# Ledger of designs, part 258: VHH binders against q9p7j3

Target 1, 174 residues: q9p7j3
Amino acid sequence: MILPLFPETQVHVFVYENVSNCAAIHEQLISQNPIYDYAFLDAATILYKKQVYSAIIRALEDRRDEQMKTKTIHSEVILSLSPKTEISSAFRQFSMTKKSKNIVVVKIDSKLTEEEEFERLDKLVEGNRVEFSDEELQKLIDFKVLKKNYKLDPSTLENPLASILSSIALRGYS
Short names: E, the ipSAE of ESMFold2; O, the ipSAE of OpenDDE; V2, 0.75 times the mean of E and O plus 0.25 times the DockQ between their complexes.

## First folded at step 20 (VHH)

Design jb16 (framework vhh_6qgx_2; at its last look DockQ between E and O 0.92; V2 from the best seeds 0.83)
Fold by OpenDDE, look of step 20:
Structure jb16 (fold): chain B 174 residues (1-174), chain A 122 residues (1-122)
Amino acid sequence: as target 1 above (174 residues)
Amino acid sequence: QVQLVESGGGLVQAGGSLRLSCAASGFTFSEYTMAWFRRAPGKEREFVAAITWEGDDTFYTDSVKGRFTISRDHAKNTVSLQMNSLRPEDTAVYYCAAASYDMGTPVEYDYWGQGTRVTVSA
């Protein structure tokens, strides 16, 4: 897909459930395998499509403004999901781990169509692809984790999206 | 000031053993995943081994599995690489590296040592 604010940047987002090889993927990431040049998120931490898009946009804006805090656009996406400025904290909060069962995969600067990218990614992820939609994400979310990550309280639980988006957009601002 | 200082390199015969050590300072060691890389003559730098910040997971490149063991000491802020059954193809400069994250995307390591030379003779 193409984001309106970044028409020259192609972005793809995929959702997988029942992933059996997260540990193997983790091993490839720590060893710097370039074939795995994606952002792998724990689906348990993602409630809305707009949450993902907001993080992507924030990362792209940071890149545009030469204000990235991390070294790659994909790492910046992961950081951008977090209301915290600490990189390690952000990754521990939102990234896929060996314990993850469901994941959201983001590709920035793709040169491939969505279908082509999926075929490539499908060789790396052993799981079932589901639709990238709020409906599907709601089935995979861990609300305890979500509440913790964004410090949601009863006053914000009725509309958590607004709080999440604000946290993403205003990270680092005081 | 961040520092990673490697030691333990040297000349060893094939089949021999070496233990490399890396002393870390200037950052919160317990929050970083530590790794060893190596660069052989005429080759690109390659991943060798890593140990997570929690210390409960270790990773190895295939060629060193069963021969190399990575470990860390949180009290001393050190990471070590025990290298057994060394082969001539293990000859390289070995580098210690630290990463603030080890998941989610291919890891970009933040800090690097100067390296220690390991030479394995036939």
Scores: ipSAE 0.902, ipTM 0.948, lowest interface PAE 0.4, mean pLDDT 95
Fold by ESMFold2, look of step 20:
Structure jb16 (fold): chain B 174 residues (1-174), chain A 122 residues (1-122)
Amino acid sequence: as target 1 above (174 residues)
Amino acid sequence: QVQLVESGGGLVQAGGSLRLSCAASGFTFSEYTMAWFRRAPGKEREFVAAITWEGDDTFYTDSVKGRFTISRDHAKNTVSLQMNSLRPEDTAVYYCAAASYDMGTPVEYDYWGQGTRVTVSA
């Protein structure tokens, strides 16, 4: 996929359920294996497609403007999901962990078609690919985690999407 | 402002042992994943071992598994690498590194020490 504001940047997003090898993926991330150059998110933290796209757009805007706080675009996506500016907090809240069961995987700057990128990623992830859709994401979300990550109270639960997207877009603005 | 200071390097014969230490200051040690990397003559820097901020999980490159042990002391803000059964191939400068996260992407190590030299003679 090409985002209209970033016509030279190809993005792919994949969702896997019932992933059995998150611990093995963790080992590869720790050792900086470049084959694993993706953003691995815990699906329990993602309710909407727009949540992911908004984080990607925010990360790309910060790269364009030379305002990135992290070293790679993929780490910047993880930071951009957070309403806060603290890097370690964002990763603790949104990243896949060794105990995650479902994940969302983002590739930015891909030179491959979606299916070619999937072929590479499928060699790394032991799980079942499902559609990147709001329908599938809502099956995988943990609402307690979502409420905690975005500090949603009962008054904002009527339309949590707007509150979540505002948090992503306005992070760091005071 | 952040400092990582390695110590414990030296010359040792094959089969011997060394213990490397890294003293950390200028950041909240308990919130960082600590790692050791090494650079052998003529080669690129490579990952050796890491210990996570959460759960103190440990990771090792295949060539050192079973011989090296990474550990950390939160009270002293130090990370150590016990290196046993050393081989000439372990000869390298060893660097301490720190990262504020340990998942999600290939880990970005933000802080690095100057290194300590380990030489293993046949």
Scores: ipSAE 0.689, ipTM 0.850, lowest interface PAE 0.9, mean pLDDT 90
ESMFold2 (binder alone), look of step 20: mean pLDDT 84; pTM 0.855

Design jb17 (framework vhh_6qgx_2; at its last read DockQ between E and O 0.91; V2 from the best seeds 0.88)
Fold by ESMFold2, fold request of step 21:
Structure jb17 (fold): chain B 174 residues (1-174), chain A 122 residues (1-122)
Amino acid sequence: as target 1 above (174 residues)
Amino acid sequence: QVQLVESGGGLVQAGGSLRLSCAASGFTFSEYTMAWFRRAPGKEREFVAAITYEGDDTFYTDSVKGRFTISRDHAKNTVSLQMNSLRPEDTAVYYCAAASYDWGTPVEYDYWGQGTRVTVSA
């Protein structure tokens, strides 16, 4: 897809359930394999499409304004999901891990159609693709993790979207 | 300030062994994934081995599996690379590297040492 504010930037987001090769992906990330240049998120931390798109938009705005804190746009997306400014904390909270079962994968600056990018990604991830939709994300979320990551209280959990989006937008003033 | 200082390089005959060490300072050592990379003459830097901050999981490039062992000493803030059964193809400058996270994207190693030279003669 193309975001209106960034008309020349093609973005794809994929969701996989039942991922079986987290260890193999980990090895490729550690060895800096450029074929794996995506943002690999734990789906247990993602409740809304808007959560992901807001982080993408924040990362793209920071790139446009030459304010990125990380080295790549994909790492900037991971930072942008976090209400905190510490890079390592954001990665530890939102990235896939060896314990992850379901993941959300983001590709920015793609030169490929969605299905062409999927074909490449599907060679890297052993799992079942599902639709990137609020319906599917709600099946994969861990609300205890969401509450912890965004410091949500019981009243906020009824409608957490505004609190989550505010945290992404207002980082540094929390 | 952060400092990574490699030692233990040198000249060795094929089939021999060397132990590289990397002394780390200026960051919380237990929170970092440590890695070794190498650059052979005329080639690009390549991954050799890593040991993760969580669980001390180890990873090795295929060409060194069974011959090299990475380990760390939390009391001394050092990471080591035991290199056995060395081959001429292992000739390179070996670099210690550190990253504060090791998931999410291809890892961004924040800190690098100056390197230690290993030469393996036929």
Scores: ipSAE 0.847, ipTM 0.921, lowest interface PAE 0.5, mean pLDDT 91
Fold by OpenDDE, fold request of step 21:
Structure jb17 (fold): chain B 174 residues (1-174), chain A 122 residues (1-122)
Amino acid sequence: as target 1 above (174 residues)
Amino acid sequence: QVQLVESGGGLVQAGGSLRLSCAASGFTFSEYTMAWFRRAPGKEREFVAAITYEGDDTFYTDSVKGRFTISRDHAKNTVSLQMNSLRPEDTAVYYCAAASYDWGTPVEYDYWGQGTRVTVSA
């Protein structure tokens, strides 16, 4: 996928359910295996496609403006999901963990087609790919976690997308 | 001021043992995953072992599995690497590293020590 404002940057997003090898992936991340150069998100924290895209766009904008707070574009995506400025908090809030069963995987600056990227990623993730859609994400979300991450209340829950996007957009401005 | 200070390196014969220690200061130790890396002469730095900030998971590169053991002491803000059955190929400068997050992406370690030299003679 090509974003209109970033025509030279190809982005791919994949969703996996029933992932069984998160621990194995963790080991590869800790050992800095470059093959695992993705952003691995906990699907329980993601409700909308636009939530992910907003974070991606924010990260790309930060990179463009040389304002990245993290070292990599993928880590910046994770940070960008959070309404908080603290990096470790963002990772704890949104990244895949050993408790994760379902994940969203983001690839920035891909040189491969979506299918080719999937074939590569599918060798790393042991789970079932599902469509990256609001419908599928809604099946995987943990609303308790979502409400906590974005401090949603009964009022904002009437339109959670707006609240989430506002939180992402206004990070660091409160 | 963040500091990671390694100690315990030295010269040892093949088959021998060493215990490396890393003393951390200047940051919240309990919130960081700690790791050991090494750089052999003429080679790139490589991952050796890590222990999560929770302290419940440990990881090792294949070549050291069964021989090396990583541990941490939260009370003392230290991480250790027990190295047994040392081999000449283990000869390297060993570095202690700390990461504030260890999931999501390939880990970028925030802090590094100056290293301690380990030499294993044949």
Scores: ipSAE 0.896, ipTM 0.946, lowest interface PAE 0.4, mean pLDDT 95
ESMFold2, look of step 20: ipSAE 0.811; ipTM 0.906
ESMFold2 (binder alone), look of step 20: mean pLDDT 84; pTM 0.861
OpenDDE, look of step 20: ipSAE 0.882; ipTM 0.942
ESMFold2, fold request of step 21: ipSAE 0.831, 0.835; ipTM 0.908, 0.916
ESMFold2 (binder alone), fold request of step 21: mean pLDDT 83, 84, 84; pTM 0.851, 0.863, 0.863
OpenDDE, fold request of step 21: ipSAE 0.895, 0.896; ipTM 0.946, 0.947
ESMFold2, last read: ipSAE 0.825, 0.840, 0.843; ipTM 0.909, 0.915, 0.918
ESMFold2 (binder alone), last read: mean pLDDT 84, 84, 84; pTM 0.864, 0.860, 0.863
OpenDDE, last read: ipSAE 0.892, 0.886, 0.893; ipTM 0.944, 0.943, 0.946

Design jb18 (framework vhh_6qgx_2; at its last look DockQ between E and O 0.89; V2 from the best seeds 0.82)
Fold by OpenDDE, look of step 20:
Structure jb18 (fold): chain B 174 residues (1-174), chain A 122 residues (1-122)
Amino acid sequence: as target 1 above (174 residues)
Amino acid sequence: QVQLVESGGGLVQAGGSLRLSCAASGFTFSEYTMAWFRRAPGKEREFVAAITYEGDDTFYTDSVKGRFTISRDHAKNTVSLQMNSLRPEDTAVYYCAAASYDYGTPVEYDYWGQGTRVTVSA
């Protein structure tokens, strides 16, 4: 997929459920395996496609403006999901861990088609690919985690998307 | 000031053992995943082993599995690498590294030591 504001940057997003090898993936990340150059998110923390896209856009904007707080574009995506500026906190909030069961995988600067990228990623993730849609994401979300991550209250629960997007967009602004 | 200071390197014969140690200071040690890397002559730096900040998980590159053991001491702010059954191909400068997060993306380690040289003779 090509984002309108970043026509030179190809982005792919995949969703996997019932992933059995998150611990193995985690090991590869710790060992700095370049084949795993993705952002691996815990699907329990993602409710909307626009949430993911907003984080991607924020990361790309930061890169464009030479304002990235992290070392890689994928780590910046993870940071960009968080309303907090602390990097470690963002990763604890949104990243896949060995305990994750469902994940969202983001690839930035892909040189491959979506299908080609999927074929590569499918060799790394042992799970079932599902559609990247709000409908599928809402089946995987943990609302307790979501509420915690974005400090949602009863007044914002009616329209959590607006609150989430505002949190992402206004991170670092007070 | 952040410091990682490696020690324990030296010359050893094939089949021998060494224990490397890394002393950490200047950051909250208990919140960091610690790792060992190595760079052999003429080769790129490679991952050797890691232990999570909680100490409950350890990871090893395939070539050292069963021979190397990584451990950490939170009271002393140290991470160690016990190297047994050493081989000539283990010859390298070994580096200690620390990461504040170890998941989500390929890990970018925040801090690095100066390295300690390990030489294994045939």
Scores: ipSAE 0.886, ipTM 0.944, lowest interface PAE 0.4, mean pLDDT 95
Fold by ESMFold2, look of step 20:
Structure jb18 (fold): chain B 174 residues (1-174), chain A 122 residues (1-122)
Amino acid sequence: as target 1 above (174 residues)
Amino acid sequence: QVQLVESGGGLVQAGGSLRLSCAASGFTFSEYTMAWFRRAPGKEREFVAAITYEGDDTFYTDSVKGRFTISRDHAKNTVSLQMNSLRPEDTAVYYCAAASYDYGTPVEYDYWGQGTRVTVSA
């Protein structure tokens, strides 16, 4: 996928359910294995496709404007999901952990087709790939986590999209 | 001001032992994952060992498993690397590093020490 305002930037997003090797992936991240250069998100924190796209767009805008706070575009996506400015909090709240069961994986600046990137990623992740869609994401979300991460009250939890997107867009002012 | 200061390097014969220490200051030590990296002459820096802030889980590169032990002392804000059964290929400058998170992407270690040299003679 190519975003209209970033025509030279190829982005792929994959969703896996029932992942059995998150602990092994964690070990590779700690050792800085460059083969694992993706953003690995916990699917329990992601309800909408637009949530992920908005974070990607915010990260790309910050890179374009030389305002990134983290070292890579993938780490910037993780920060951009958060309504908070603290980097460590964003990672602890949105990243895949060794206990995660379902994940969303983002690749930015890919030089591969979606199918080629999937073939590479599928060798790293032991789980079942599902469609990146609101339907599939809604099966994997933890609404208690979503409510906490975005400070949603009970009335907005039914249709929280606008509140979530404004949090991503206005980080630092909310 | 964040500081990581390594000590304990030196010259040792193959088969010998050294204990490296890294004194940390300027951040909340218990909230950071600590790691050791090394750079041999003419080579790129490589991961050696890490100990996580959450649960003190330890990780090691394959070539040092069973020989090196990473540990940390939360009361003294130090991380240590006990290096036993040293080999000439362990010769390198060893660097202490710290990261405020250890998931999501290949870990970005925010803080680095100046390094301490370890030389292992045949």
Scores: ipSAE 0.706, ipTM 0.861, lowest interface PAE 0.9, mean pLDDT 90
ESMFold2 (binder alone), look of step 20: mean pLDDT 84; pTM 0.864

Design jb19 (framework vhh_6qgx_2; at its last look DockQ between E and O 0.90; V2 from the best seeds 0.84)
Fold by OpenDDE, look of step 20:
Structure jb19 (fold): chain B 174 residues (1-174), chain A 122 residues (1-122)
Amino acid sequence: as target 1 above (174 residues)
Amino acid sequence: QVQLVESGGGLVQAGGSLRLSCAASGFTFSEYTMAWFRRAPGKEREFVAAITYEGDDTFYTDSVKGRFTISRDHAKNTVSLQMNSLRPEDTAVYYCAAASYEMGTPVEYDYWGQGTRVTVSA
């Protein structure tokens, strides 16, 4: 996938359901295994494709402007999902956990095709790949978590996308 | 000011034990994942062990499993590494490190100590 504003940056996004080895993945991440150089998100916190894209774009913009708050583009993507500026909070809100069952995996600066990247990732994730679509994400979302993460109220529940995107885009602006 | 101060290193014979300690200050200790790394002579720094901010999960590199134990004390803001059955190949400078996250992506540790030297003789 190519983003219009970043034509030189190849991005891939994958969705897995029924993942059985999140704890094993955790071990690899904390030990800094470079083959796990992805952003692993809890699918329970993701409702829209545009939510993911917006976070990716925000991260890429921050990198472009040398304003990254984290050390890697993938960590910046995770931070960018959050309306909060605290890195720890963002990760607790949106990152995969050992209890996650469904995940969204993001790869930035990929040198591989989507198919090739999938083959590599498929060796790391033990689960079922599903389509990266709003329809599939809607099946995996936890609305309680979503409402908490973005402080959604009844007035925004009818169309939460606008609120989510605004939160992502305006993080740190007050 | 953030500080990580390691202690407990020294010279020990093969089969012996050491307990390393790291005293943390200048940040909210309970919100950070703590880890130990080591750098042997002529080698790159490598991961040794980690403990989550909640303290409920521990992780070890394969070569130290069953011999090393990482623990943390939230009241004292310390992380420790009990090293048993030490081997000559465990000889290294051991570093304490702290990370603000533990999942989602390969962890980048924000804070590092100066290290403490461990030497295991044959």
Scores: ipSAE 0.897, ipTM 0.943, lowest interface PAE 0.4, mean pLDDT 95
Fold by ESMFold2, look of step 20:
Structure jb19 (fold): chain B 174 residues (1-174), chain A 122 residues (1-122)
Amino acid sequence: as target 1 above (174 residues)
Amino acid sequence: QVQLVESGGGLVQAGGSLRLSCAASGFTFSEYTMAWFRRAPGKEREFVAAITYEGDDTFYTDSVKGRFTISRDHAKNTVSLQMNSLRPEDTAVYYCAAASYEMGTPVEYDYWGQGTRVTVSA
């Protein structure tokens, strides 16, 4: 996919359930293996497609404006999901862990079609690909985690989208 | 401000042992993943071992598994690399590195030491 404001940037998002090798992926990330240059998110933290796209857009805007706080666009996506400005907190809250069961994987600046990128990613992730859709994401979310990550109160929990998107868009301006 | 200072390098015969140490200052040591990398002459820097801030999990590149052990001392803010059964191909400059996260993307190590040289003679 190409976002209208970033016409030369290919973006792909994949969702995997029942992932069995998060510990092996962790090892590859620790060793800085460049084949693993993606953003690996815990699906328990992601409720909406628009949550992911808003973080991607924020990261791309910050790259365009030379305001990135992290070294890569993928790490900037993880930061951009957070309402806070601290890098380590964002990673601890939103990244895949070795205990994660379901993940969302983001590739930005892809030179490949979605299916070509999937073929490469499928060699790295041992799990079942599902559709990147609100329907599938809502099956994988942990609402307790979502509430804590975005400080949602009971009045906003039924329809938290606006609060979440505002947190992503306005991080650093409040 | 932030400093990572390696020590313990030197010349050792093949089959011997050496212990590297890295003294850390200027950040909260217990919140950082610590790693060792090495660079052999004419080669790119490569990962050797890491110890995570969460759970003290350890990771090793395949060529050193069973021979090297990474550990850390919270009281002294140090990370160590015990290197046993050394081989000539372990000859390299060894670098200590630190990162504030350990997952999500290929880890970016924010802080690096100047390195300590290890030479393993036949």
Scores: ipSAE 0.739, ipTM 0.867, lowest interface PAE 0.7, mean pLDDT 90
ESMFold2 (binder alone), look of step 20: mean pLDDT 84; pTM 0.857

Design jb2 (framework vhh_6qgx_2; at its last look DockQ between E and O 0.88; V2 from the best seeds 0.83)
Fold by OpenDDE, look of step 20:
Structure jb2 (fold): chain B 174 residues (1-174), chain A 122 residues (1-122)
Amino acid sequence: as target 1 above (174 residues)
Amino acid sequence: QVQLVESGGGLVQAGGSLRLSCAASGFTFSEYTMAWFRRAPGKEREFVAAITYEGDDTYYTDSVKGRFTISRDHAKNTVSLQMNSLRPEDTAVYYCAAASYDMGTPVEYDYWGQGTRVTVSA
């Protein structure tokens, strides 16, 4: 996938359900295994494709402007999902944990085709790949978590996308 | 000022034990995952062990499982590495490290100590 504003940056996004080895993946991340160079998100926190895209774009913009708050583009994507500026909070809110069952995996600066990247990632993730779509994400979302993460209220629940995107885009602006 | 100060290194015979300690200051210790790394002569730095900020999860590289134990003391802001059944291949400079996040992507540790040398003789 190519983003219009970043034509030189190839991005891939994958969704897995019923993942059995999130704990093992988590261990590899703590151990700094470079073959796990992705952003692993908890699907329970993701409702829209545009939510993911918005975070990716925000991260890429921050990188472009040399304003990254984290050390890697993938960590910046995770931070960019959050309306909060605190890195630890963002990661705890949106990252895959050892208890996760469904995940969204993001790859930035990929040198591979989507199919090739999938083959590589499929060796790391033990689960079922599903379509990266709003329909599939809607099946995996935890609305309680979503409401908490973005402080959604009854007035914004009818169209949470606008609130989510605003939170992502305006993080750090007050 | 952030500081990580390692201690406990030294010379030990194969089969012996050492306990490394790392004293942390200048940051909120309880919010950081702590880890030990090591760099052997002529090799790259490698992960050894980690303990989460809550202290409920520990992780080890395969070669040290069953021999090394990582622990932390929140009251003292210290992280320790008990090393038993030491082998010559464990010879390295051991570094303490701290990370503000420990999930989602390969972890980038924010703070590092100067290291303490461990030498295991045959």
Scores: ipSAE 0.882, ipTM 0.937, lowest interface PAE 0.4, mean pLDDT 95
Fold by ESMFold2, look of step 20:
Structure jb2 (fold): chain B 174 residues (1-174), chain A 122 residues (1-122)
Amino acid sequence: as target 1 above (174 residues)
Amino acid sequence: QVQLVESGGGLVQAGGSLRLSCAASGFTFSEYTMAWFRRAPGKEREFVAAITYEGDDTYYTDSVKGRFTISRDHAKNTVSLQMNSLRPEDTAVYYCAAASYDMGTPVEYDYWGQGTRVTVSA
């Protein structure tokens, strides 16, 4: 897809459930295999489509303004999910791990259609693709993790979206 | 200021062994994933092995599995690469590297050593 604010930037987001090869993907990331140039997120940390798109928009804004903190746009997306500015903490909190079962995968600056990118990604991920939707994400979230990552309390937990989105938008300004 | 200093390289006959060591300072060693890369003459730098900050899990490129063992000593802030059954194809400069995270995207290693040369003769 094309984001309205970034009309020349093609973005794809995929969700996989029941992924059996996160350890193998981890190995490829550690070895810097460029075929794996995506952002691999743990779906247990993602409740809303808007959570992901807000992080993508924030990363693209920082790239446009020459204020990126990380080396690639994909790593900047992972940082941008966090309410904090500390890079290693963001990665430890939001990234896929070797023990993850469900993942969200982001590709920015894609030169491929969604279906073409999916066919490439499907060779790398052993799991079942599901729709990138709030309905599917709600099935995969871990609310204990969500509360911790965004410091949600009872007053915000009934409708956490606004709190989460403001954390992403205001990171670095507080 | 971060320092990664490799040692233990040298000349060895095929079938022999070497142990490389990397002394690390200037960061909290237990919070970093450590790796070895190598560069053969005329080739690009390639991944050899890594040991993760969480759980000390190890990873190896296929050509060294069963022959090389990466390990770390948290008390001495060192990472070692035990290289057994060496082959002429293992001839390269070996680099120690460190990353503060190792998931999510292809890892960008924050810090690199100067390298130690390993030459394996037939």
Scores: ipSAE 0.753, ipTM 0.873, lowest interface PAE 0.6, mean pLDDT 90
ESMFold2 (binder alone), look of step 20: mean pLDDT 84; pTM 0.860

